VH-VL binders against o27280. Designs and how they scored, part 247

Target 1, 266 residues: o27280
Amino acid sequence: MDSMNVPEVLEIKRIVEESESVKTFIFSWDFRREVRPGQFVMVWDFRDEKPMSVSLIDPVRSEIGISIRRVGEFTDRVHGLSEGDLLGIRGPYGRGFELMGRDILLVGGGIGMAPLAALADEATARGMRVDALVAARTADELLFLDRLEAAGVNISTCTDDGSCGFKGFAHERLLTLEENHDMAAVCGPEPMMFQVMRILDERDVPAQLSLERYMKCAVGICGQCCLDDTGFRVCAEGPVFWSQELSRVREFGRYRRDPAGRRVPW
Key: E = the ipSAE of ESMFold2; O = the ipSAE of OpenDDE; V2 = 0.75 times the mean of E and O plus 0.25 times the DockQ between their complexes.

## First folded at step 9 (VH-VL)

Design W3 (framework fv_libevitug)
Fold by ESMFold2-Fast, scan of step 9:
Structure W3 (fold): chain C 266 residues (1-266), chain A 121 residues (1-121), chain B 110 residues (1-110)
Amino acid sequence: as target 1 above (266 residues)
Amino acid sequence: QVQLQQSGPGLVKPSQTLSLTCAISGDSVSSKSAAWNWIRQSPSRGLEWLGRTYYRSEWYNDYAVSVKSRITINPDTSKNQFSLQLNSVTPEDTAVYYCARVWSGLYFDYWGQGTLVTVSS
Amino acid sequence: QSVLTQPPSASGTPGQRVTISCSGSSSNIGDDYVYWYQQLPGTAPKLLIYRNNQRPSGVPDRFSGSKSGTSASLAITGLQAEDEADYYCASYDDSLSGPVFGGGTKLTVL
C-alpha cells in the first residue's frame, strides 16, 4: 500500500501569524515520511482540498509548517481555525529543490517566500552562504524576515511602494546586486520569476523556479497539465524546474491558461 | 551531439592507484548546467555512483561515502576532460567504469563507452 | 543489496505488454524523479525515461514510465525481440546525497 497518498488527520499544534493575510500552521510530523524544501502537501478542511507549500521542516522538534494566504473561501475557513483544531494532510508531493555549490541566491515574492524559507533553513544547516532577495508590494507583505535573520541569511528587501528597502520590483533590485552565485532558487508571481530568470540566465547562474500555479495539477485534479512548447508536463514533473527548461517555453511569464485551456495574458 | 570517450588501464594490481579519463565533445567541462560523474558496474554490487565534479562559480566535487577516502575526480578545462583517481584498489574494485553527464538536473543523459578494470595480482 | 528494488528478471512474448517495477523509500523515489536506463549486451546504459514518464528523442512511444508514492514502473507495449536487455531504475537519495540505482531487471523476449 502507498501510505503517502492517504490523508492523515493532524491537530494544529501552533499557529504563527506572519502578516495580516498569512498564517503558518504547525503540525507534529513523523519524519519516516521525509519532507524536503520545495515540496507541497494537500490540506483538507473536510470540505475542500488545496495544495500548500511546506514552509517549515524541523526534524529536531518533529514538526512541519504550512503557510497559507487568505485569498478565498477555503483559506478563510482555515484561517478561522485555532490550536487544537484538525486538518487533513496528504503528501508530500512534488520534487524538492536541489542544493549545489556553496553559495545560493533566493528570490521570493509574497507567499513564494514560504518554500524558500524552508530551503534557507536547509542551506544554512549545510553551511552554505545564503543571500535572499525578499520582494512584496508593501512592507507588511514581506514574509519570514525574522526567520531568515535567525538562520544567518543575508537579506535584501524591495517593495513596490518603497515602504521597506529598495523601491521597485525584484528584478530591478537584482540588477543592482552584481554578485555571482553558484545557484539560485526563485518562487513568486510568474511575471516576477520570468524577469528574474532572464537576468540570472544573462549572468549564467543556474536557477530553479517553483511554479505554484501547477501544484493543483500535480496530484491529478486539474486537466491543465502541460507547458506549451516542449511537450514537458509541469504538473507531472514539478513544481520545481531548472531555468534552462523554462527558457524553451513560450507560455512561461507571457500567458496562462484558464480551466478551458484558453490563453489568458498576465 | 554530446559524446563521452573514455581511456585508462585494463589491469591494475592490488594497492595501486586506478586512473581513468573521460574526454568530452559537444559540451564544455566547465558548463554551469552540467555535472560530470563516474559510475561503476560490477556483478556483485550492480551500478554504483562514485562521485561528480562541476563548475558553478568555482569547482566543486561530491563523492559517495563508500569511496570518499580513496577517490579524487578532477576537471581539465584545457583538454575538455575529467578524470578519476581511485587509490589503494582491491579486487572488489573490479568493475566496468563509466563516465556520465548530469545536465540541468537530468541524471545521466549521456554515458561513455565504459572501461573494464580488473584488479588482480 | 541495491538501494532500489527491482525483480531480477522479467519475460514476455512479442506483441505483449511487460511491466518492470522499482521500489524505493521516502528519501528517494518518494520525493524525487525516477529515471530508467536500457543496457543492451556489451554496451553502456542508455537513458530511456527521465523524470518519471518523459522520453528522450529517439525512444519509441512503446516505452512509458509511471510513479506512485515510493514505487515506479516501466511499461513496454508491443514487445519486440530487440527490447531484450537489462533495465535499471534510478533516483536521487536525499539521505545519501547522491544518485541510487535499482539492481536491474534482465528482460527476456520468448
Scores: ipSAE 0.007, ipTM 0.538, lowest interface PAE 9.8, mean pLDDT 85

Design W4 (framework fv_libevitug)
Fold by ESMFold2-Fast, scan of step 9:
Structure W4 (fold): chain C 266 residues (1-266), chain A 121 residues (1-121), chain B 110 residues (1-110)
Amino acid sequence: as target 1 above (266 residues)
Amino acid sequence: QVQLQQSGPGLVKPSQTLSLTCAISGDSVSSKSAAWNWIRQSPSRGLEWLGRTYYRSEWYDDYAVSVKSRITINPDTSKNQFSLQLNSVTPEDTAVYYCARVWSGLYFDYWGQGTLVTVSS
Amino acid sequence: QSVLTQPPSASGTPGQRVTISCSGSSSNIGSDYVYWYQQLPGTAPKLLIYRNNQRPSGVPDRFSGSKSGTSASLAITGLQAEDEADYYCASYDDSLSGPVFGGGTKLTVL
């Protein structure tokens, strides 16, 4: 059979426009190759290959979805594709989220809601109570609200500009929400995740956080994708990490790396 | 420093209940980052996870399907310990039993010293 | 049988490099972290490697782990007599909803 490291050429079955900058590309998927929320695939447009988180996992329809935000040449080309066009997909890669307990809090920022939307579907299918805090800069950048509502998720929103829900940042909104969850899962910009992690740690809520920006390393491409003092390779050990691991990483939420490997503040 | 100290009888008769206790120091049994596990080791089945108990909003437990009908894992917050009860034991339950911690998804970072349990008449 | 497959034995001489393999499937190693445990005779298993390739404090860098696809390996460089032990790999299995272990590899230092 096909190995996970050989790209399959798949037809784009359906495209969902999530926002002006985000589309979900849906493919038929053979679930003999299992996919879990928190995992990613390599998407190949026959010129370049980029890692993308899986945002929809639907074994009943035999479909997966991959949500892509337009941020550069590769994503511009992919956004120009239509239903019926072809993309190469290989994977899945990385560790998925682990569900525990009966109540879970999801905290997502921007495109970080993509892997959390898939996790919400799995958690609700398992009978868990799901609370989601969906954060973005503006109302137009809030993602998956209709999917979460249809799944029975209890939704809170915040926007930096106050155009929808609470006016402020995710961690400020979190301070006004109930403190009682068995677990949390967090995905979004690293500064947001760092602040959210600190609050969850103080509340003794175990959290898993997804560091999507480093997924290139999972396929052995870049040796400079290690986190600061721990030497984590997001590819090999992530993209999902437990909060206690990340609390020991000096770079998390404070620095990123430029192409030369230099520390740059967020 | 976390330490797990086991206690309990090492000889149990068939059809009786096996009962073991694991005392915790250096962490709280109600720590929301921890789950408290029982694992056994036998020559025929190797290492086998039996179940866990953990505190989040309330106490939860999970058990391996193979033992779910016979097993209870209970915390004791006042003594900072947790226990294993395995009902209706057979000679096939003869094994070394270990308690172990999962911490924030990091599996079995600390283990108890182990207790050899022999099931015989 | 154990869910994860390891060779039952391995051997080496002091100073040599030894590698112990661990094979699984998409429901375990393919989708979750690999852990390695060292069990010295008469003692409890001890965490040696976590999250595929991380070492707990106190574990020398002679021990390293790696993972590729549905397989993992433990490497021991500069083998020493005190490394003689049983080594177990472990992962989480989504289909079984719980941790799973390899059958163990008895390492003999000749």
Scores: ipSAE 0.007, ipTM 0.521, lowest interface PAE 11.0, mean pLDDT 85

Design W5 (framework fv_libevitug)
Fold by ESMFold2-Fast, scan of step 9:
Structure W5 (fold): chain C 266 residues (1-266), chain A 121 residues (1-121), chain B 110 residues (1-110)
Amino acid sequence: as target 1 above (266 residues)
Amino acid sequence: QVQLQQSGPGLVKPSQTLSLTCAISGDSVSSKSAAWNWIRQSPSRGLEWLGRTYYRSEWYNEYAVSVKSRITINPDTSKNQFSLQLNSVTPEDTAVYYCARVWSGLYFDYWGQGTLVTVSS
Amino acid sequence: QSVLTQPPSASGTPGQRVTISCSGSSSNIGSDYVYWYQQLPGTAPKLLIYRNNQRPSGVPDRFSGSKSGTSASLAITGLQAEDEADYYCASYDDSLSGPVFGGGTKLTVL
């Protein structure tokens, strides 16, 4: 008996060190419960529960992977775990990305590359041409480059400090890329996604954007997950949105909300 | 503001080709945010998606498995329309045929008026 | 046949609340948006609800949608005679790589 809303206790089968601050935790998964790129799960360490995007979907090995960046107490504890240790997993939740056409662009910032890595695997398995713009603050924070290369993805990089690839922000790098795409998928910090969306809209490229912030209302109602002006709730409606929906949300890319619901600049 | 207007014969003999056209106003058939679909409706099978055509870097056509071997959906940019050709029809192809738009992942926001196609000798 | 499951019929009297259910699986409703279409006699289907719970311009707020897990519901409050129609749910199915529909629910008023 396995309800999507009841945590299943799973053994950590393998841990991949993606960077100094990011690890991918791999679990055996029963694919009678389907998982799509863009979906997330709730990870429970028997004390706290947090939403995490699925970054690996491997039905041949019957495995899923969840990539976790070390940013606080919960993630510090999870990073301290070893192969053979147990975690609770609930889900999957949310809508996945829709693939269209044959030539797609992925734009990922930091840990936002995690759900896009799973999407890249599916797209390349379907014979699609995949271009990925991988952005980070520094070279050692660029994620999944080896995995994307192994999948046949055409990779462009940019770093804020210029330590790898283009020196600058993702949207500045995107302006120097002159290849047409049938669709784009974007995941990363909201200010980055907003700027990228504007360029893709100008180029008439339909885009899907994943809002990875505040997915804590996945199992219930909470005001902290609401987007202003349109009434969208990230975990209820998303996390994946089409660019046309986000262009009508006043706070997207400009403000976020703290746990008390107050507007806070990025 | 978007309108889809269908035309084509309503009676087709078994083994012949069913041919319908959908004329578009208020949008471009080559709009990169749009995909142009054919859907049919019969009492026995309900609503059934047949396929779509859409422009991105080039034209793409995608078809439902059930009709893939017999179906062609083609755009005509000069007339701002798209067509359905369904080969080797049988009485089981008798249905009301609709064209419909998908716009930026928003499914079937506009529909044509429908065309009843009867396959009978 | 129909990939999504709906009751074939529903009924109510004017002013009543009516709910129409739609059941799917993890490959469709569990992982993508739900859409609802209203088909009045002799007309093409019309988009009634998109992306689980959103209404196009011109659709009264008496109509609402919801989604939970692999199921969805259309609710009609303050039922009116004009609401008598066929209602279809739809979603995108990942394993079929295309849109899928429910079998439809014939709503009778009175």
Scores: ipSAE 0.099, ipTM 0.681, lowest interface PAE 6.3, mean pLDDT 86

Design W6 (framework fv_libevitug; at its last look DockQ between E and O 0.01; V2 from the best seeds 0.00; counts 0 for: pae E 13.1 > 2, placed apart)
Fold by ESMFold2-Fast, scan of step 9:
Structure W6 (fold): chain C 266 residues (1-266), chain A 121 residues (1-121), chain B 110 residues (1-110)
Amino acid sequence: as target 1 above (266 residues)
Amino acid sequence: QVQLQQSGPGLVKPSQTLSLTCAISGDSVSSKSAAWNWIRQSPSRGLEWLGRTYYRSEWYNDYAVSVKSRITINPDTSKNQFSLQLNSVTPEDTAVYYCARVWKGLYFDYWGQGTLVTVSS
Amino acid sequence: QSVLTQPPSASGTPGQRVTISCSGSSSNIGSDYVYWYQQLPGTAPKLLIYRNNQRPSGVPDRFSGSKSGTSASLAITGLQAEDEADYYCASYDDSLSGPVFGGGTKLTVL
């Protein structure tokens, strides 16, 4: 529909500071346009437009939330905004997560917890048992812990420096967790997701992984959203993929594309 | 490689229970990568998903809202098959019934041959 | 009655291009993958296209799929007599929590 591709100018209703570098911007939303966990929107500051995952979906309050990490010029400008200021929002776009079974494992690294926080809300509302492994470099960079706890999620943390929870990487912590989950959802840096995916695949746990690559096109006909061997486009066919699909992609977890489409190691 | 073979009665009386089975070869009914589905096809309603059964930590079922109160889908690991029981059938349940696999998010990659079920007195 | 809308029929002559449309809503095609199934007379449906535009092994490259917004399309180039069949689109519907299908398109090769 054309209505999904025209930005709506929305007032920032509330801003939540998640960490020193991450804020969640909350908007009133008309749920005649349904939004699912795992989908993203294009955020327009009237100069530039960037894709951002939806991190809060609340039909009861008629709100969505968009979590933004401060990296570079666009996000610095957006972080400078206040409640009452305006942003353009287009979407939603992309495939959302599918929920199956009773027990779900969420594995999130850094800002990758944003789409997983929305998924946790839906899973708990459905009566599922939710275990979340939240990973970051340091304790101060762990995101959404209070929100996950309020939702009834069973939280495990790991930090590279050991400042909170397990000292080590997400995949190292995962090896110590039970393997009886009915499905998993994973989002974070690609090298982390690759290692986690391999463990889940060995355990025969169906996993969905969210890729938030460089995007210059909201309706995916551009090569910058392409996944190497398969020709999948993140904005058209993702950002959520099943682990079996990603296991066939040479690019996944090994290198990325810069804005010019050049291969760059992680 | 993967094959689904259906069996069951072709004629069922109104108010009775419809019972069909789907035998699986080339995969395990308890594979944690698979979900086992029933789909029916009629001229009036077209293709209609009825539900699925699948094994992860234990057995789970999901059912379409339209049949949820009348439907049971059960696995049989010893025979590597799964079944459909549909209670209180009416002529509107007359359809060709198919079993089908979902595999790691790929929807209906293999289908059974189909069983025509007529609900008539 | 079908959740996804397809034209009931389509036709073409051998060698031509035929396109079959499928329209849905934000709760299905707008938020999830589109699948296409071919049903030859007297047979079970067969997976023709998965994840919007991917072909299983054994499906000729003259079949292709695409998706934009809440709509999808199946294109058949170099139409052949053996393509005469019913074609169904499908997606996952979030509000129904399950797969949904189009009403089917009967393709006649003239």
Scores: ipSAE 0.409, ipTM 0.766, lowest interface PAE 3.9, mean pLDDT 87
Fold by ESMFold2, look of step 10:
Structure W6 (fold): chain C 266 residues (1-266), chain A 121 residues (1-121), chain B 110 residues (1-110)
Amino acid sequence: as target 1 above (266 residues)
Amino acid sequence: QVQLQQSGPGLVKPSQTLSLTCAISGDSVSSKSAAWNWIRQSPSRGLEWLGRTYYRSEWYNDYAVSVKSRITINPDTSKNQFSLQLNSVTPEDTAVYYCARVWKGLYFDYWGQGTLVTVSS
Amino acid sequence: QSVLTQPPSASGTPGQRVTISCSGSSSNIGSDYVYWYQQLPGTAPKLLIYRNNQRPSGVPDRFSGSKSGTSASLAITGLQAEDEADYYCASYDDSLSGPVFGGGTKLTVL
């Protein structure tokens, strides 16, 4: 318990530049602390602490990778670090993805592809057929394409500006794709996930969606990550939820909360 | 077993309307898991997708940009068929026309027998 | 002028391996699945490969597909006389908002 609940200070072993705005930070990891796709860790830069998804799980090399998009002051500071620098890591936390069947669809938007890349590795290792719809605002922000292709994942892409692949939103592209999957895993901007969830529900495809909310404790006691209507705590009952669980949540896809807890539009 | 049976005239005069019908057996034109396509083939253009119709909560059509101003594809649920109307034809519309079911993506799993349509005076 | 480029012909002798290439762009093969069709004279096209490398039931395993970047390939091993046909690649093209086909490759078994 104590090793999970306090940050362990770890040396950055390698940094992979995934795009201009996304880097993957790789750490040595003792896999007695088991990590599953869809779980998250709290990353501590000695000033602040933020939840980040695990994008690489490599027990053979005893490594994990954490992909971080530069979006604000905390992530700017982390992106300024070099190999050999230190970060605190606590976790992993949360409920990960569950695999079922033989054919899986991944739908990822932007940095939401990070936990799905880890899931793709597990799914292909099990011999599943993996299709991925990878979405971003621009071509330069389509993440993990080479890694997914090398793993044997069948990729479709879309970009908001049309610079690569289908021009439009992920749910619009999804309407034109095959409807033959046993399950889906979805992660990205919440409005995208809501629209994708509705399509998958109409197709009777079981779907798991990974949510993000403001977190402080990560073990379910502070309540800062609660969803309206159900009281579900993203850090304890999630971050991965089945679509049926989310169908009872009125706020999903309709608004978000700022750090003060106020409702704000997406 | 799904079977697609095409019918319609094989000769159309320039500037007139090409009309073909595809009758479906073994499936429904309103199936939520299929889409119904017209594809043509000519020596000069090879295989060319023209458009499709399908039902997903309501009826949808997608048409190739090259023919969008001239094409209409209509389902007929009472007869379990779908049609192709191509207006203002020219000799360059001469082709073998196929109807085809797509299950998903570009998986065209059942095709009609093909109809040669010649556009000439 | 086909959006996807194939060689107009290919040939081989029985028992050999033959490959047929298909070249596209980032708006089609680079961002979407590749399909392959076989067309025997006087018949409609028949699906050989879907989702880059998958075979429908009834298609022999000597037919295989692959994709790299904006290019795709159909491989036929153990070439047989009945493999003489036209072969087409297909993909979805985002800029044209629909399916596109290659120009076709006539395979001759010598």
Scores: ipSAE 0.005, ipTM 0.485, lowest interface PAE 13.1, mean pLDDT 85
Fold by OpenDDE, look of step 10:
Structure W6 (fold): chain C 266 residues (1-266), chain A 121 residues (1-121), chain B 110 residues (1-110)
Amino acid sequence: as target 1 above (266 residues)
Amino acid sequence: QVQLQQSGPGLVKPSQTLSLTCAISGDSVSSKSAAWNWIRQSPSRGLEWLGRTYYRSEWYNDYAVSVKSRITINPDTSKNQFSLQLNSVTPEDTAVYYCARVWKGLYFDYWGQGTLVTVSS
Amino acid sequence: QSVLTQPPSASGTPGQRVTISCSGSSSNIGSDYVYWYQQLPGTAPKLLIYRNNQRPSGVPDRFSGSKSGTSASLAITGLQAEDEADYYCASYDDSLSGPVFGGGTKLTVL
């Protein structure tokens, strides 16, 4: 099947409630179609279509998971679905994370932990040492903690209100950590990623960051996810970027464009 | 500007070891942002990646499956260079060998000049 | 045999547009970036396009890359005599855990 243009209609096999606002939808997956952590799929509810990160890759069970945060009309509809209901899935698309070295640092905020959770599984399976800094606004919004722990990940938590772990932002917590890693993977609110990237660059830690932008086609044709000045298309050249590439992107950490093409501040 | 300068013999006998060196200028072999690679090119096999060495918290190596049992890539920090050793060579290993850099995931942004290595008795 | 498939040859006259295709699979082009290299006779390959469609400094804008699904394409507009060279596509293959190359396309400027 051509993953570019034709969504595959899949049955929701299971639904995992990750938090009050986040659900993971699990689908049977034919792994002849390979998928990597950091890649995304287009989810179609037969009315609208949205890009979503793959948060679970399980070749043993032949399953993938897509974690979705309830944030609008589309996600409201999807959150209303039940096991056995159908969704259209196109993809996967984009370039995923590249693993290098032996010790990896994951820094995730909110739903940004979705692709990182998948990466954690792969890294751990490869025998890598994984440290994860998991950030959220409040304790109840921290994602995948049990899953990460079960995978053997060393977890540090950070919450804005101090309800769990370090009180403050992810970059602040990172500053308190002295250990350097072979590489880092980062995903979350763009202001967070921006600050984290700066710290990692100063420490000379190679870093990959996953960006989120409005996407329409997911195949690099429509240009809706194009980043200013660089010509980078998040769907085609991303969503994972090395810090060196993002340093060229003026809008990174500052603003994004909405579906109408207007600048929207973070 | 980064420059890669290759050196080594162009003729190797069968069953012997192919040895090449790549000297780096404008960057460090121990750069945490770089990976140092060997690639070869032949009419029969085209361009073929052989392996890489890179430094992070320690030195790491990745090798292509096709040559994994015979290949060694070693860095030399004192000379800011890295080497290729390919053991038990056969005529099938005849190729132009290139060293190349990967920088922050950017594949092969700089190349050495290439070295023709002929395996012949 | 090369993991990525390219036409063995392409040709064009000065000023024309030429396109070179590169086809792969879900384990390489479908899941990773595509790179293009220009190799002049007797020289090492030179990075021409990185990350599907980005040009390094010094590469003219008449060179462009695109990726769609498991295929990629290099386009050369305003073909010049100096463009006569071999062109190679490359990507990372997950199954092989390493970079892979196309078989190369010899571009002749008529």
Scores: ipSAE 0.033, ipTM 0.670, lowest interface PAE 2.9, mean pLDDT 93
ESMFold2 (binder alone), look of step 10: mean pLDDT 92; pTM 0.926

Design W7 (framework fv_libevitug)
Fold by ESMFold2-Fast, scan of step 9:
Structure W7 (fold): chain C 266 residues (1-266), chain A 121 residues (1-121), chain B 110 residues (1-110)
Amino acid sequence: as target 1 above (266 residues)
Amino acid sequence: QVQLQQSGPGLVKPSQTLSLTCAISGDSVSSKSAAWNWIRQSPSRGLEWLGRTYYRSEWYNDYAVSVKSRITINPDTSKNQFSLQLNSVTPEDTAVYYCARVWSKLYFDYWGQGTLVTVSS
Amino acid sequence: QSVLTQPPSASGTPGQRVTISCSGSSSNIGSDYVYWYQQLPGTAPKLLIYRNNQRPSGVPDRFSGSKSGTSASLAITGLQAEDEADYYCASYDDSLSGPVFGGGTKLTVL
């Protein structure tokens, strides 16, 4: 649609501080433009535009939420905004998650829990059993635990330093969890997602993984979001991919690209 | 290679209990990745799932609503088998009965040979 | 009456492509994977396709599955006489909390 490609200037209705480095910005939304978990929007601060996953979808309140981690100049400026300030938003873009079966495993690392929190809300609303493995470096970086608990999600945590839950990495914790799920959804650092995918593949659990690659330009006009062995563009064909698609991509889990397009090991 | 071998009587009178067993080779009845199912097939109802038994941290059973009040599915770990008991049978229970495995949510990857059960006086 | 709807019969000649449809609802095919089973006369059903479009080891690549919305299809290319059988689709129904089956399609190779 034309309207999807033109930024709409929206007022920040509410800001939720998720951690010292993560905030969720909540906007009124006209749901004649449908939004699905796993999709993203382009956020414009009137200087730069960046892709951000949708973390809250609430048709009853007519609201969407966008969770933003403070990692650079753009996100630092956005974190400085207050309720009542304006941002430009266009979208949604990309393929959302597909829900299948009666029970789902969510595996999220850091800010990767943002799109999975929206998915958890939809899955529980559909009557699915939801298990979530929430992983972070430290307890302070675990996100959305209260929201997941309120939704009726069965939560397991792990931290690299052992400050909350299992001491270790997501894939190490996953080896100690129940093996029975109809599907899984995974979002987080690419090396984490690769290890988790391997375990889920051995267990015959089909998985969807959200791959948020670096983008140099607006959606659809940059080559930076292409996968190495395929012509898949994250903004057009992703960001959500089935594990069988990603298992064929040599680049996945091995290297990434910097802003100049050069290969950089994980 | 997984094989399922069925045994039990082929003729049952109305109001009696139907009893069948399924012996497992090539897998364990207590395998945490497996669930052990009973399915029947008749001209009038087609293929119809009856229920399952499976081990995770403890034994669980799930049953189809249509038979829930009359059905019991039990594992036997010492003999590596599982059984079906269906109480108060009627002529509508006449069918070919199959045991089948679900493996890690892969539905019915192996089936038993089938047992024709006729309910008549 | 079955929960999933299949045509009762289909036919083709050797070498032809045949397609068997399966229709469900949002509570089954719309929300869960589709499975296909082949049943030869006098035998138990055999898993032919799992998780919409995957083949078990030993199933020829002439067999393929697809799913769109609340419907699914089984395609057989290069039809052979040995493909003459009954074909059943299946899915999981979240309202019934259990597996559901189609009524079956009798495929005749002319």
Scores: ipSAE 0.000, ipTM 0.414, lowest interface PAE 14.7, mean pLDDT 83

